# Ledger of designs, part 35: miniprotein binders against q9bqp7

Target 1, 240 residues: q9bqp7
Amino acid sequence: VPQNWFPIFNPERSDKPNASDPSVPLKIPLQRNVIPSVTRVLQQTMTKQQVFLLERWKQRMILELGEDGFKEYTSNVFLQGKRFHEALESILSPQETLKERDENLLKSGYIESVQHILKDVSGVRALESAVQHETLNYIGLLDCVAEYQGKLCVIDWKTSEKPKPFIQSTFDNPLQVVAYMGAMNHDTNYSFQVQCGLIVVAYKDGSPAHPHFMDAELCSQYWTKWLLRLEEYTEKKKNQ
Short names: E, the ipSAE of ESMFold2; O, the ipSAE of OpenDDE; V2, 0.75 times the mean of E and O plus 0.25 times the DockQ between their complexes.

## First folded at step 3 (miniprotein)

Design q22
Fold by ESMFold2-Fast, scan of step 3:
Structure q22 (fold): chain B 240 residues (1-240), chain A 87 residues (1-87)
Amino acid sequence: as target 1 above (240 residues)
Amino acid sequence: DEEERRELEEKIKELLERAREHLERARELAKKGDYEEAELEIWDAFLLIMEADDLARELGSPELLLRVFDLREEIYWLLERIRERRE
């Protein structure tokens, strides 16, 4: 159990839409300070299992592709993910002009993969937006906050190549989602409550994406795990 | 949904069984001094446990989460023994 426990949900907030809610999704810019990011905390506090898996995966990939081939593969995975996120932001934005301008970004197997998920997504409230937990002192940049099948979710879009999946962040994806959720729920730039998460894994070959829905109870369980990682990070920083 | 929960429970148990098979294979390989192959079996076991953990949390089963934890601890123990002997 974390020594400095804090609730993920804010009892002063509601997830129900209100007439005062903005019609345009929020996009708060990320400000870089001394405050650690969610991804930095997770990277610095990997478990023995995660470290072992990452080391072995890297060794196997280098043996298969060579050192230069491994760099090219990793760079390509990153670029594909970036383009996928840019396309999704364009698709989910209510700005029709932006969608027309980004037509080249809309043509990919990953976008085909998520079509059946996107038809169940509505009521977008935030896109590529910064969150900060003012009490726990961490920041993040979330992908999307929208209703999925009628429930307001923090949505995280992931890309995957089935033959050679990039494993590095797979285990920590639920922790990322709840960390963003807890930050947003206590960030003064936002007025609503998010209680659910959704991780969508899209495939390069256009195969149907896998949605991993996280209800409030599941989010609470992963939140406790996130608090332990944050505590470990803070402790490590004091001992450096 | 009771049917959906039953399917998840069965899948989690199957993943745990497969992970244990990899662990036992790793133990046999470690006894023979085949540490590299033993670590590959541990790698497969950890991947299966990660999936079982995610599904057990989704199901909300304390019993299955405890089984995941126990098996993961057994694998950590074996991994530490292997790494001590490869040092």
Scores: ipSAE 0.013, ipTM 0.489, lowest interface PAE 7.6, mean pLDDT 82

Design q23
Fold by ESMFold2-Fast, scan of step 3:
Structure q23 (fold): chain B 240 residues (1-240), chain A 87 residues (1-87)
Amino acid sequence: as target 1 above (240 residues)
Amino acid sequence: DEEERRELEEKIKELLERAREHLERARELAKKGDYEEALLEIWDAFLLIMEAEDLARELGSPELLLRVFDLREEIYWLLERIRERRE
């Protein structure tokens, strides 16, 4: 059990619509500071098996593509993900007109892949927005907070192409989602409570995206795992 | 009780291990171009992970549920590769 245990849900908050809620989704800018990000904490506390698999994948890719080819491949994967997130932000901004539509972004296979998920998404509360857990001292940039099939969720969009590159373990994705959730629930910039998570894996060729829904019970249990990773990070920092 | 919980956890792990074995057989069959047999192995893996998912949700185990989702994603990825080669 973590020594610095803290609850994920805020008992003073509700996930129901509030009259004070803004009509425009929140977008708090991420400001650089000394407080660690969720991704940094997770990256620095990877298991020995995760490190081994990541290194093996990297070596294999370098062997197949060469060092320059690997850099180009990694850059392209990053760019595709960035463009996918930009397109989703544009699509999901209810108060904002699409900036010149960006035909190339809106017609991507990734956007086609998520169409069936998007039809069930409404009530967007936050997009590409910074969160900070003021007590546990970590920050993050979440993709989206919206209702999915009637439930308010932290939604994390992932891209995958064929053959599926092994860049990050799916194991850490739920921890990332609940870390954002716990931070938002205790961040003074936000007034609502999120109790559910959704990880959506979109495919480059337009095949249907895979939604992984996490209810409140599951989120609470992943939260305990996240707290252990955060504690491990803090201990490693003290020993540097 | 706690003993029943441990037995359920062991059952889920056994189902996941059996599903993994079917997936690896499917992967080898796909490499040989034997897509029909690979699909049968994938189907068996799917049945096992569906049972494992139900039990993991009942148990309330996030770690086992994550393993279910990871394995399910690997199965979908292999299915997509097979679909491509058959078209």
Scores: ipSAE 0.000, ipTM 0.117, lowest interface PAE 19.9, mean pLDDT 78

Design q24
Fold by ESMFold2-Fast, scan of step 3:
Structure q24 (fold): chain B 240 residues (1-240), chain A 87 residues (1-87)
Amino acid sequence: as target 1 above (240 residues)
Amino acid sequence: DEEERRELEEKIKELLERAREHLERARELAKKGDYEEAMLEIWDAFLLIMEAEDLARELGSPELLLRVFDLREEIYWLLERIRERRE
């Protein structure tokens, strides 16, 4: 049990839209400071299994591609992920037009992969937006908050290409989503409640994306695990 | 060459079957609490899957690529279960 427990949901908030809600998605800029980000906390509290798999993957790739080839490969994977997120933000923004979009960007395999998911996404409330938990002292930058099949979700878009970096793409995806959710639910920049998560894994070859839906109960279970990781981070930082 | 395509397809299927065997051994080891040995079996499965993916992309087989992705997701599920039990 975490020693410093705090609830993920805010009972004073609703997930229902009202007349005072902004007509455009929120995009709060991330303010960098000493307060740790969700990704920093997760990276600094990796399990021994995650570290083992990452080191083995890195060694294998360097043997196959050489040091320079590995650097180029990882840079390319990062760039493709960044472009995918930029394309999704453009697609989901109600203020963009088709003439203002890069048609080549919209034709990527990753975008083809998510088409069947996107048709079930509506009511976008936040895109590439900063969240801060004032009580638990962490920050994050979430991808998207929107309704998926009628449920308001924190949506996290993931790209999949050989080999997957396991730290962010497997164990920690649910923790990342609930960390953003808990922060948003208690951040004064937002007025609504999110109780569900969605992790969407898109494939470079255009194969159908895999949606992983997280209901309120599952989010609560992962929230407890996130609190333990945050506690571990805080203790580790103070011990040296 | 149809014969070369057939040989490549069979090699991919063999790699996937071997990866499955490593995954099932990892599950059995994890049930017994032998997490370090389970992780070694998982790593062997990943090596085989990476080779199978490369060959499936070279072949241009969506069906075999889906089998690679499905098996990889099963491994990710097992990794999450091992992480939970370590807690």
Scores: ipSAE 0.000, ipTM 0.155, lowest interface PAE 14.2, mean pLDDT 78

Design q25
Fold by ESMFold2-Fast, scan of step 3:
Structure q25 (fold): chain B 240 residues (1-240), chain A 87 residues (1-87)
Amino acid sequence: as target 1 above (240 residues)
Amino acid sequence: DEEERRELEEKIKELLERAREHLERARELAKKGDYEEADLEIWDAFLLIMEAEDLARELGSPELLLRVFDLREEIYWLLERIRERRE
């Protein structure tokens, strides 16, 4: 068990709507501070296997695309992901976007890919919103909190370009989701409890997205792994 | 849940079998001196092993997890042998 063990779920909270809950989705801005982000913790505590596989993937891609081509490829992957998230925020938000470019993104292959998933999404409570675990001292920016097939979930949207999906999307996605979940459950800016996660992998060619649902038991299992990564990060920083 | 566990077990075994096939192709390529192609096969095997490990841990199967570890060690040793021969 991790030295800084803490429960993922907050027994004082319910996942049911409360009369005092905001009617519009929450969007708390993420601010720069000395508290580490979930993504930074995960990036700085990759296992030796993950580092090895990432380096091999990088070398393979550089051999195929050249160094400039690899840089352009990774930049395009991140840009496409950002635009996909912006489009989803627009679709799921009750506020309409007035920017024509943002509206054009709604017609991408990635958006077509997730249509079947979106039909099962309702009761949106947070979009692109900052979370902070006040006791464990980490922050994050989650994509979405909404009901998926009747269950309140932290939803993480991922893009994949077949046949060469970006390797970072493969390793730590469940840890990222539960880290956001644990933070939100203990963040005073939120009043509800999330016990489930959903990772949705969307495809550039519009083929049906793959939903990876995480129930409360699975979330608890990944939470323990996240706490170990957080502990490792904290120890590394103390020894610098 | 019982049906879900059986499907998960079948998925893990399928991933391990596919990883084994990639590993054996990598061994054959390495014997022929085709180290770049061998590395690509090893990469594919590692991706399958990582997925199998996650699922075996979710299933809570020590036996399948040990099979993952054994195959991973074989992959590491082959990769190390390839690395040595290239230098």
Scores: ipSAE 0.000, ipTM 0.230, lowest interface PAE 12.1, mean pLDDT 80

Design q26
Fold by ESMFold2-Fast, scan of step 3:
Structure q26 (fold): chain B 240 residues (1-240), chain A 87 residues (1-87)
Amino acid sequence: as target 1 above (240 residues)
Amino acid sequence: DEEERRELEEKIKELLERAREHLERARELAKKGDYEEAILEIWDAFLLIMEAEDLARELGSPELLLRVFDLREEIYWLLERIRERRE
């Protein structure tokens, strides 16, 4: 799919604040159907190198932890990530009231890790919200849309255990962000334009999170790569 | 932007240096017949080189991309040698 036929930014939308935008962050529920999700497209179009690296990582972890230990480890990583996202949604939503469960979630090292990033986040527009690219026919569930240091961003929260943050899959993070961005910019449920991305990698030990800001030019470059992955997915689906 | 560009260049160079260290450890392990450990070191080198490649492409540096490609070839060559010795 040529980039010039399907631009990431919508020329009919302004990046300026719209006074009619809701004061409460949007949370559109994800509708499950035959339309592929961003994560599905990316999982089904992994390169041979990515598949090799993932399998080798699995073998290494099994060697280190045993099969039962590996199962427990991966379950714990998933649970911690889920709790981290729930805590962030609670912190960033003006309508959330802290419940006993939420108070426990807020005490994690991951939340401590992102405190300095959260100080620069304001103007939250969407939280845990579904996006659909109406022309390219894919869906996704984005974490957050908010202003980071004054720029409206699609923000993706990632958890990582030190010492090697890139051991956890970070290969497709920029593609995931721009896929959500392009979908939102062409989704009739949303009226604003997003041109920037932010990937925040939080650490379990509370060490300061690493923000990876993506400006409009970088987003456009990754958008081209996302379109290639989407085309590959569509071709593979036809051959099955 | 210039400061961010320099930070990216240094991060790429750091990733390439760490990948090289893992590759050299893998070579030493392979010479000793410790193929399982050598493959794990190669795995770490691949993760670093993939990150370096993505960043070098973002930066748009042909020089750093060439360094990435050269190191990736070395990694593939060693992996092939290990596979041959393991039959």
Scores: ipSAE 0.000, ipTM 0.160, lowest interface PAE 15.0, mean pLDDT 78

Design q27 (at its last look DockQ between E and O 0.02; V2 from the best seeds 0.00; counts 0 for: pae E 14.0 > 1.5, placed apart)
Fold by ESMFold2-Fast, scan of step 3:
Structure q27 (fold): chain B 240 residues (1-240), chain A 87 residues (1-87)
Amino acid sequence: as target 1 above (240 residues)
Amino acid sequence: DEEERRELEEKIKELLERAREHLERARELAKKGDYEEAEDEIWDAFLLIMEAEDLARELGSPELLLRVFDLREEIYWLLERIRERRE
């Protein structure tokens, strides 16, 4: 149990849309700050399990591809992910000019993979938008906030070259989603409350993406785990 | 749904049992000084534990989560012993 527990949901907020909310999705720019990002906290507090798995994966990849091949592979994976996120922002944004970038052949498989998910996505409220938890003092950049099958979700888009039918808990995707959720729910730049999460794993070969839906109860469970990681980060920072 | 909960519970127990089997193979390999192979078995055990943890959280079972944590700690102990001997 975390020593400094704080609720993920804001009792002063409704899960109903605020009538004063703009019709265009919010896109608050991420400001570089001394306040740690969700990604930084998670990277600096990896579990022994995660460190072991990452180290052995890296070793195996270097053995197969060579040092230069491994660097090229990881660079390419990053670029593909970036292009996938840009394409999704374009597709979900009302701005047609951004949609013209969809001609990139390398991201076509990933976009094909998520088509069935996108048909269930509506009411987009935020895209590539910064969130800050004003009390717990952390910041992040979330991919998307929209309704998935009628439920308002923080949505995180992931790419994978191999089919992954299970959530990537080792990579802290559920913690990332709930951290963004908790921040948004307590960030004065936003007026609504999000209670659900969605992790969508898209595949390079175009096979159907796997949606991993997180209801309010599951989000609350992962929120407790996130608070422990944040506490560990804060403690490590004091000892350096 | 009672039947769905039962199926998830059984799936989690199967994952934990398979992870335990990998741990015991890793333990035997480590005793023989086959550290690289022992760590390959630990890799498989951790992947199974990751899935078991996710499902246990989805199920909302403190008992199964505790079993996940206990097994993970046993693997951590073995991994630390292996790393110390490879120094």
Scores: ipSAE 0.517, ipTM 0.847, lowest interface PAE 2.0, mean pLDDT 84
Fold by OpenDDE base, second read of step 4:
Structure q27 (fold): chain B 240 residues (1-240), chain A 87 residues (1-87)
Amino acid sequence: as target 1 above (240 residues)
Amino acid sequence: DEEERRELEEKIKELLERAREHLERARELAKKGDYEEAEDEIWDAFLLIMEAEDLARELGSPELLLRVFDLREEIYWLLERIRERRE
């Protein structure tokens, strides 16, 4: 049980976004500060075994591709992810801002992969927007807040070359999503709260993306795990 | 070039965020006992962290490098937990 328990949901906020459909999705810039990001917390609270396995993988990849080949590979993976997020932001943004859709961004297998998910996405409230949890002292940049199949979700878009049919295969993604939810629900920059999460795993080959829907109960379960990771991070930083 | 530095910084941040996403998937898989799939997700996270590390070093950003190190430590922690649960 977390020592510093804090609720994921804000009882002072209505579950329904106020009917002022912001015609434009919120895009709050991430401020550079000493506050750890959700990503930083999750990364620094990885187990030694996880770090070891990753290092072992890196070494295997370097042995297979060479150092320069590995750098190129990683650069390409990054570039593909960036382009995918940029394309999604462009797709989900209001049409008036879409004047300069780089058509090349839309021709990716990842974009093809998520088409069936995008059909169920509506009511975009935020895109690439910063969230801050003032009490728990962490920040994050969420990909999207929108309705998925009529439920308001924090949506996190992921790229994969391997099938990830189970939410469990998304590793700390559920923690990231709930961390963003909890921050947003208590961030004064947002007038609404979210109760659901969605992880979408897009595939490079254009195969149908896997949606991993997180209901309020599942979000609450992962929230407890997130709090434990945050406590571990905080303790680690005090001992440094 | 200042523009190239900004693009590189954005790239590093994106890599780190994506790596975190993979780590979250790995944790959930590990919770289900899907340790092999969890490890695969951790590897994907690690790849992204490795790229972020190289780019952060190239950029000369201690802040981004610290974020890389923080994620790498999370990867190691998750791998350790996965191994402890496999044993």
Scores: ipSAE 0.012, ipTM 0.245, lowest interface PAE 9.1, mean pLDDT 82
Fold by ESMFold2, look of step 5:
Structure q27 (fold): chain B 240 residues (1-240), chain A 87 residues (1-87)
Amino acid sequence: as target 1 above (240 residues)
Amino acid sequence: DEEERRELEEKIKELLERAREHLERARELAKKGDYEEAEDEIWDAFLLIMEAEDLARELGSPELLLRVFDLREEIYWLLERIRERRE
């Protein structure tokens, strides 16, 4: 149990967007400061076994591709992920991006992979938007807030190849989502809150993406785990 | 507290058994070619393993951590095989 419990949902905030909410998706800029990011917290609290397994996977890839081949592979994977997120932001933005879309970004297997998910997404409220938990003092940059099958979610988009390069991203994805959710629900830049999460794994070959929906109860369970990781991070930093 | 330690150990073992059940269902579904359903079971197993890992670290049990990592590896490689077949 965390020593400094804090609820994921904000009882003072409505679940329903009011009439004064913006009609275009929010994009709050990320501000540089000393407050740790969600991804930094998760990276700094990886276990020795997780690090060992990732290093073993890395060495296997280097054996297969050579060291230079592995660096090129890793660079291409990161670039593909960035391009995927850029394409999704363009697709989900209603006004300015229709005439400014890069055709090369739209021609990817990952975009084909998510088409059936995008049909169920509506009411986009935020895209590539910064969040800050003003009490717990952490920041993040969430991918998307929108309705999925009628439920307002923090949506996190992931890419996948065979094999996945980092085991950590597979195992920490739910923590990342709930951390963003908690931050948004306690960020004064947002007038509403979100009770659900969605993780979408897109595939390079265009195979149908896998959605994983997280209802409020599941989010609350993972919120406790996130608080423990944040507490662990804080204690490590205090002792350095 | 010894009672709290025993309760934590029992919870971890329950999570591991439930994750194994999901893995076995995923294997059976994959044999039938029901790859979408198999992957759903795999994601459920990953969620249970994440909770089990966190609790095993709180307990400080190397034996339970090794069980977590062994099962995680089995689940991960089944996921990779399913995705390979869907190509």
Scores: ipSAE 0.000, ipTM 0.126, lowest interface PAE 14.0, mean pLDDT 78
ESMFold2 (binder alone), look of step 5: mean pLDDT 83; pTM 0.794
OpenDDE base, look of step 5: ipSAE 0.012; ipTM 0.253

Design q28
Fold by ESMFold2-Fast, scan of step 3:
Structure q28 (fold): chain B 240 residues (1-240), chain A 87 residues (1-87)
Amino acid sequence: as target 1 above (240 residues)
Amino acid sequence: DEEERRELEEKIKELLERAREHLERARELAKKGDYEEAEEEIWDAFLLIMEAEDLARELGSPELLLRVFDLREEIYWLLERIRERRE
C-alpha cells in the first residue's frame, strides 16, 4: 500500500444536489504552477510495460507512415480529440446558440458514435473544470461530471481510430478518472461527492461508442494504484 | 445473461491461454539469443493481456483478473531479463 494513504471518498459529502450546488455547470480554469498535474504524474511514472508498448507502437507507426507521416498522424489525432471535447462541452452546456458554432464540430463521426451514451447523461455539474487535491497536492482538468444512468460520474471522453491500440492512455484511463474524482471530492470549490467513473471510447467511423462504467469498488481499487503512481512521482522529483 | 457470462469467461480464458503461448515462445527465443523476436512475442502477449483485463473487469471476476495480473507479472520479468542481457 501507499505510504501516504488517503481516502478517495469524502464522508462529509453527498452525491445528491445541495443548496450550495450551482444550477449551471462549473468551469473552473486550470492554474498551472509547481503542483503537478494528473497527466504529468502519469507521464513521468509510466510502468516499464507502458514504456515498452509505447515504444513498439511508435516504431511500427513510423515504419508504416514514415517520420513525417507519423508526426502528421499524431497531430491529427490530437486535433480530433480536441474538437470532440469542444463539441461535447457545447452539447452538454446550457446553450441556445449551437447553430452559430462550427457545424463540423457537431456532425463528426465521433459525435454520432456517442449519441446513444448522451441519451443517458443528465444533471451536468461540471464541464472542462479544474480540480485540486488540497492534501495530496496535485491538480487536473476533468472533462465532465454528470449523472449517467442515474449515477453521478466523472466522465472521460476518448476518441479512437479503431484498429490501433490506445497505448498512451489505455492503462492510465481509469487512473485519470479516479485521480480527478479524489481531487474533486476534496476540493473546496466543489460541495458534492462523486463515487463512480465512466470512460467513453468514441469511434471515428460512427460505430457505437463503448462505455466503461466504474463503480465505487472499482474506483477504490484504481485509487490505490493512482496513489502509488503519485508516490513514485514525488520520490523521483525529490531525487531530480 | 448466464450464457453471456459463460461466453465472456471462455473468451478471457482463451486470451490468457494465447498470451501464455506467446510467453513460452518468447522464453524459447530468449534461450536461443533471439532477443528481437522474443520481444516481438512479448508485445503480442501484452496486447492479449490488455484485452483479457478489459473483459475480466467487464465480467466482474476477481479470479480471472488475478490471473491476468499474475501472467502480466511473469511476462514483465521475462522482458526485464531479456533487456538486461541486451545491455
Scores: ipSAE 0.049, ipTM 0.537, lowest interface PAE 5.2, mean pLDDT 82

Design q29
Fold by ESMFold2-Fast, scan of step 3:
Structure q29 (fold): chain B 240 residues (1-240), chain A 87 residues (1-87)
Amino acid sequence: as target 1 above (240 residues)
Amino acid sequence: DEEERRELEEKIKELLERAREHLERARELAKKGDYEEAEYEIWDAFLLIMEAEDLARELGSPELLLRVFDLREEIYWLLERIRERRE
């Protein structure tokens, strides 16, 4: 287990979703500083298994597409993901001005893919909002905090060109979700508690997205793994 | 749900068995000096082990999780041997 354990949930906070001010979702800007981000910690502490898989995947893609083709492919994947997130923020925001955004962003296969999930999302509390764990010293930018089927969740939107019906295929995404959750629960900019996570994998062809729901117990299990990754990162940093 | 739990156990064991088959195939290829193909077999083994690990955690089975860790260590050992021989 982690040498320096810290709880994911804050005993001083409630998970009463309807008691908060619901008028406008929070959108705290992410400020760059020396404190590591969740993504940085995960990238710098990849397991040998993950490093091997990434190296082999990259090699195969370069063989199939060429060096320039690989760069174009990865650039396009990044751009599609960015546009998907921008479209979701627009859809979930109650602000009238966001309804006038480029309609092409709102009518993609990925957006079609998530329609049935969006029907179960309400009570949006935060969108594209920065979180900081003040005790464990890490930061992140979460996609969304909202009620999914009546439960307040940290929601992470993912795009995929291949169907991924199992949570294992999301590769470190559970750790990312619980890291954001733990940070938000201990961040003074927020007053509520989140105990559940949701990873939504959307498909380019518009086939129905797969929701991977994480209850409080599962979140606690992945939180322990996140703490180990954070300790590994801190140890590596001290040796520099 | 007892039936769903049993189905998960069977799925995890199937994944572990398939991963071991890939590992043994990788060993045979490595002995023949086919390191590139051996690493492709290791890739398939790792993908199966990752799925088995996540399902074992969801199921809450320390016994199956330990089997995942043991098999992963065997793959790491073989991968280190292959990497040493390739350079």
Scores: ipSAE 0.325, ipTM 0.755, lowest interface PAE 3.3, mean pLDDT 83

Design q3
Fold by ESMFold2-Fast, scan of step 3:
Structure q3 (fold): chain B 240 residues (1-240), chain A 87 residues (1-87)
Amino acid sequence: as target 1 above (240 residues)
Amino acid sequence: DEEERRELEEKIKELLERAREHLERARELAKKGDYEEAELEIWDAFLLIFEAEDLARELGSPELLLRVFDLREEIYWLLERIRERRE
């Protein structure tokens, strides 16, 4: 239904490893660019309902914690998320030492939360790596590309204080995952095909993380929604 | 499981009813000029409707999803009317 439709999957690529694939996970740096990021597109095209929900959450938190308390709370949430991603990159990287991994695990309930997911993750191909869709002109920084239960996935690690047992509870996260997938599948820096996604929601108290697996059909459905959000962003930018 | 499906359907209907109760409280508060309290009721209604949407999609029920979308539109439009009055 989008006016400027483009396929999510690249018919010239395979999800199977080949001899030209690097033996170490790729980590292409994100370069500052005028081209919009996935997160900016999603943020700039939120519905009025999403904006209202975010604004009221902010107001309730300020009422409860005070303005300084809210600032401290949001800074702590940001730092915890950053440390969680850094710890996961270290754990999944072949260069990480055993001693350093043990120290990171002891410091975070979030890492305890994802242990049962990590045992099913193998064949890591990319970590904290930049993607660019050359035709649709957007960029992103994905967390991880690896096999989850034998399926090559774009994996996105999320932290949450509230339970997220359903994929819809993760809001725009499915759109973010398929946007990265479509970009990677058409980015000349990568040679493989990704057809599945995985959103992993980890909990601070160490409760078992919720995995939200997205098969190829579900990814295709969210891809159409992502294309509509990208079209809306482009029109808004054009009319500014 | 058919029994679990029935329980999920009942939970969705319960969430929709609770969301409607918050919406009607918001309407009454807005009529009295209590816009801040009305917006708090709308906030609670949205949280319930988002949970109902998640469960309706999990259940795969077009009828319940339509009810969710209809109620969400009513909540959205009341919010717009309240926002206009507070200007």
Scores: ipSAE 0.000, ipTM 0.290, lowest interface PAE 11.7, mean pLDDT 81

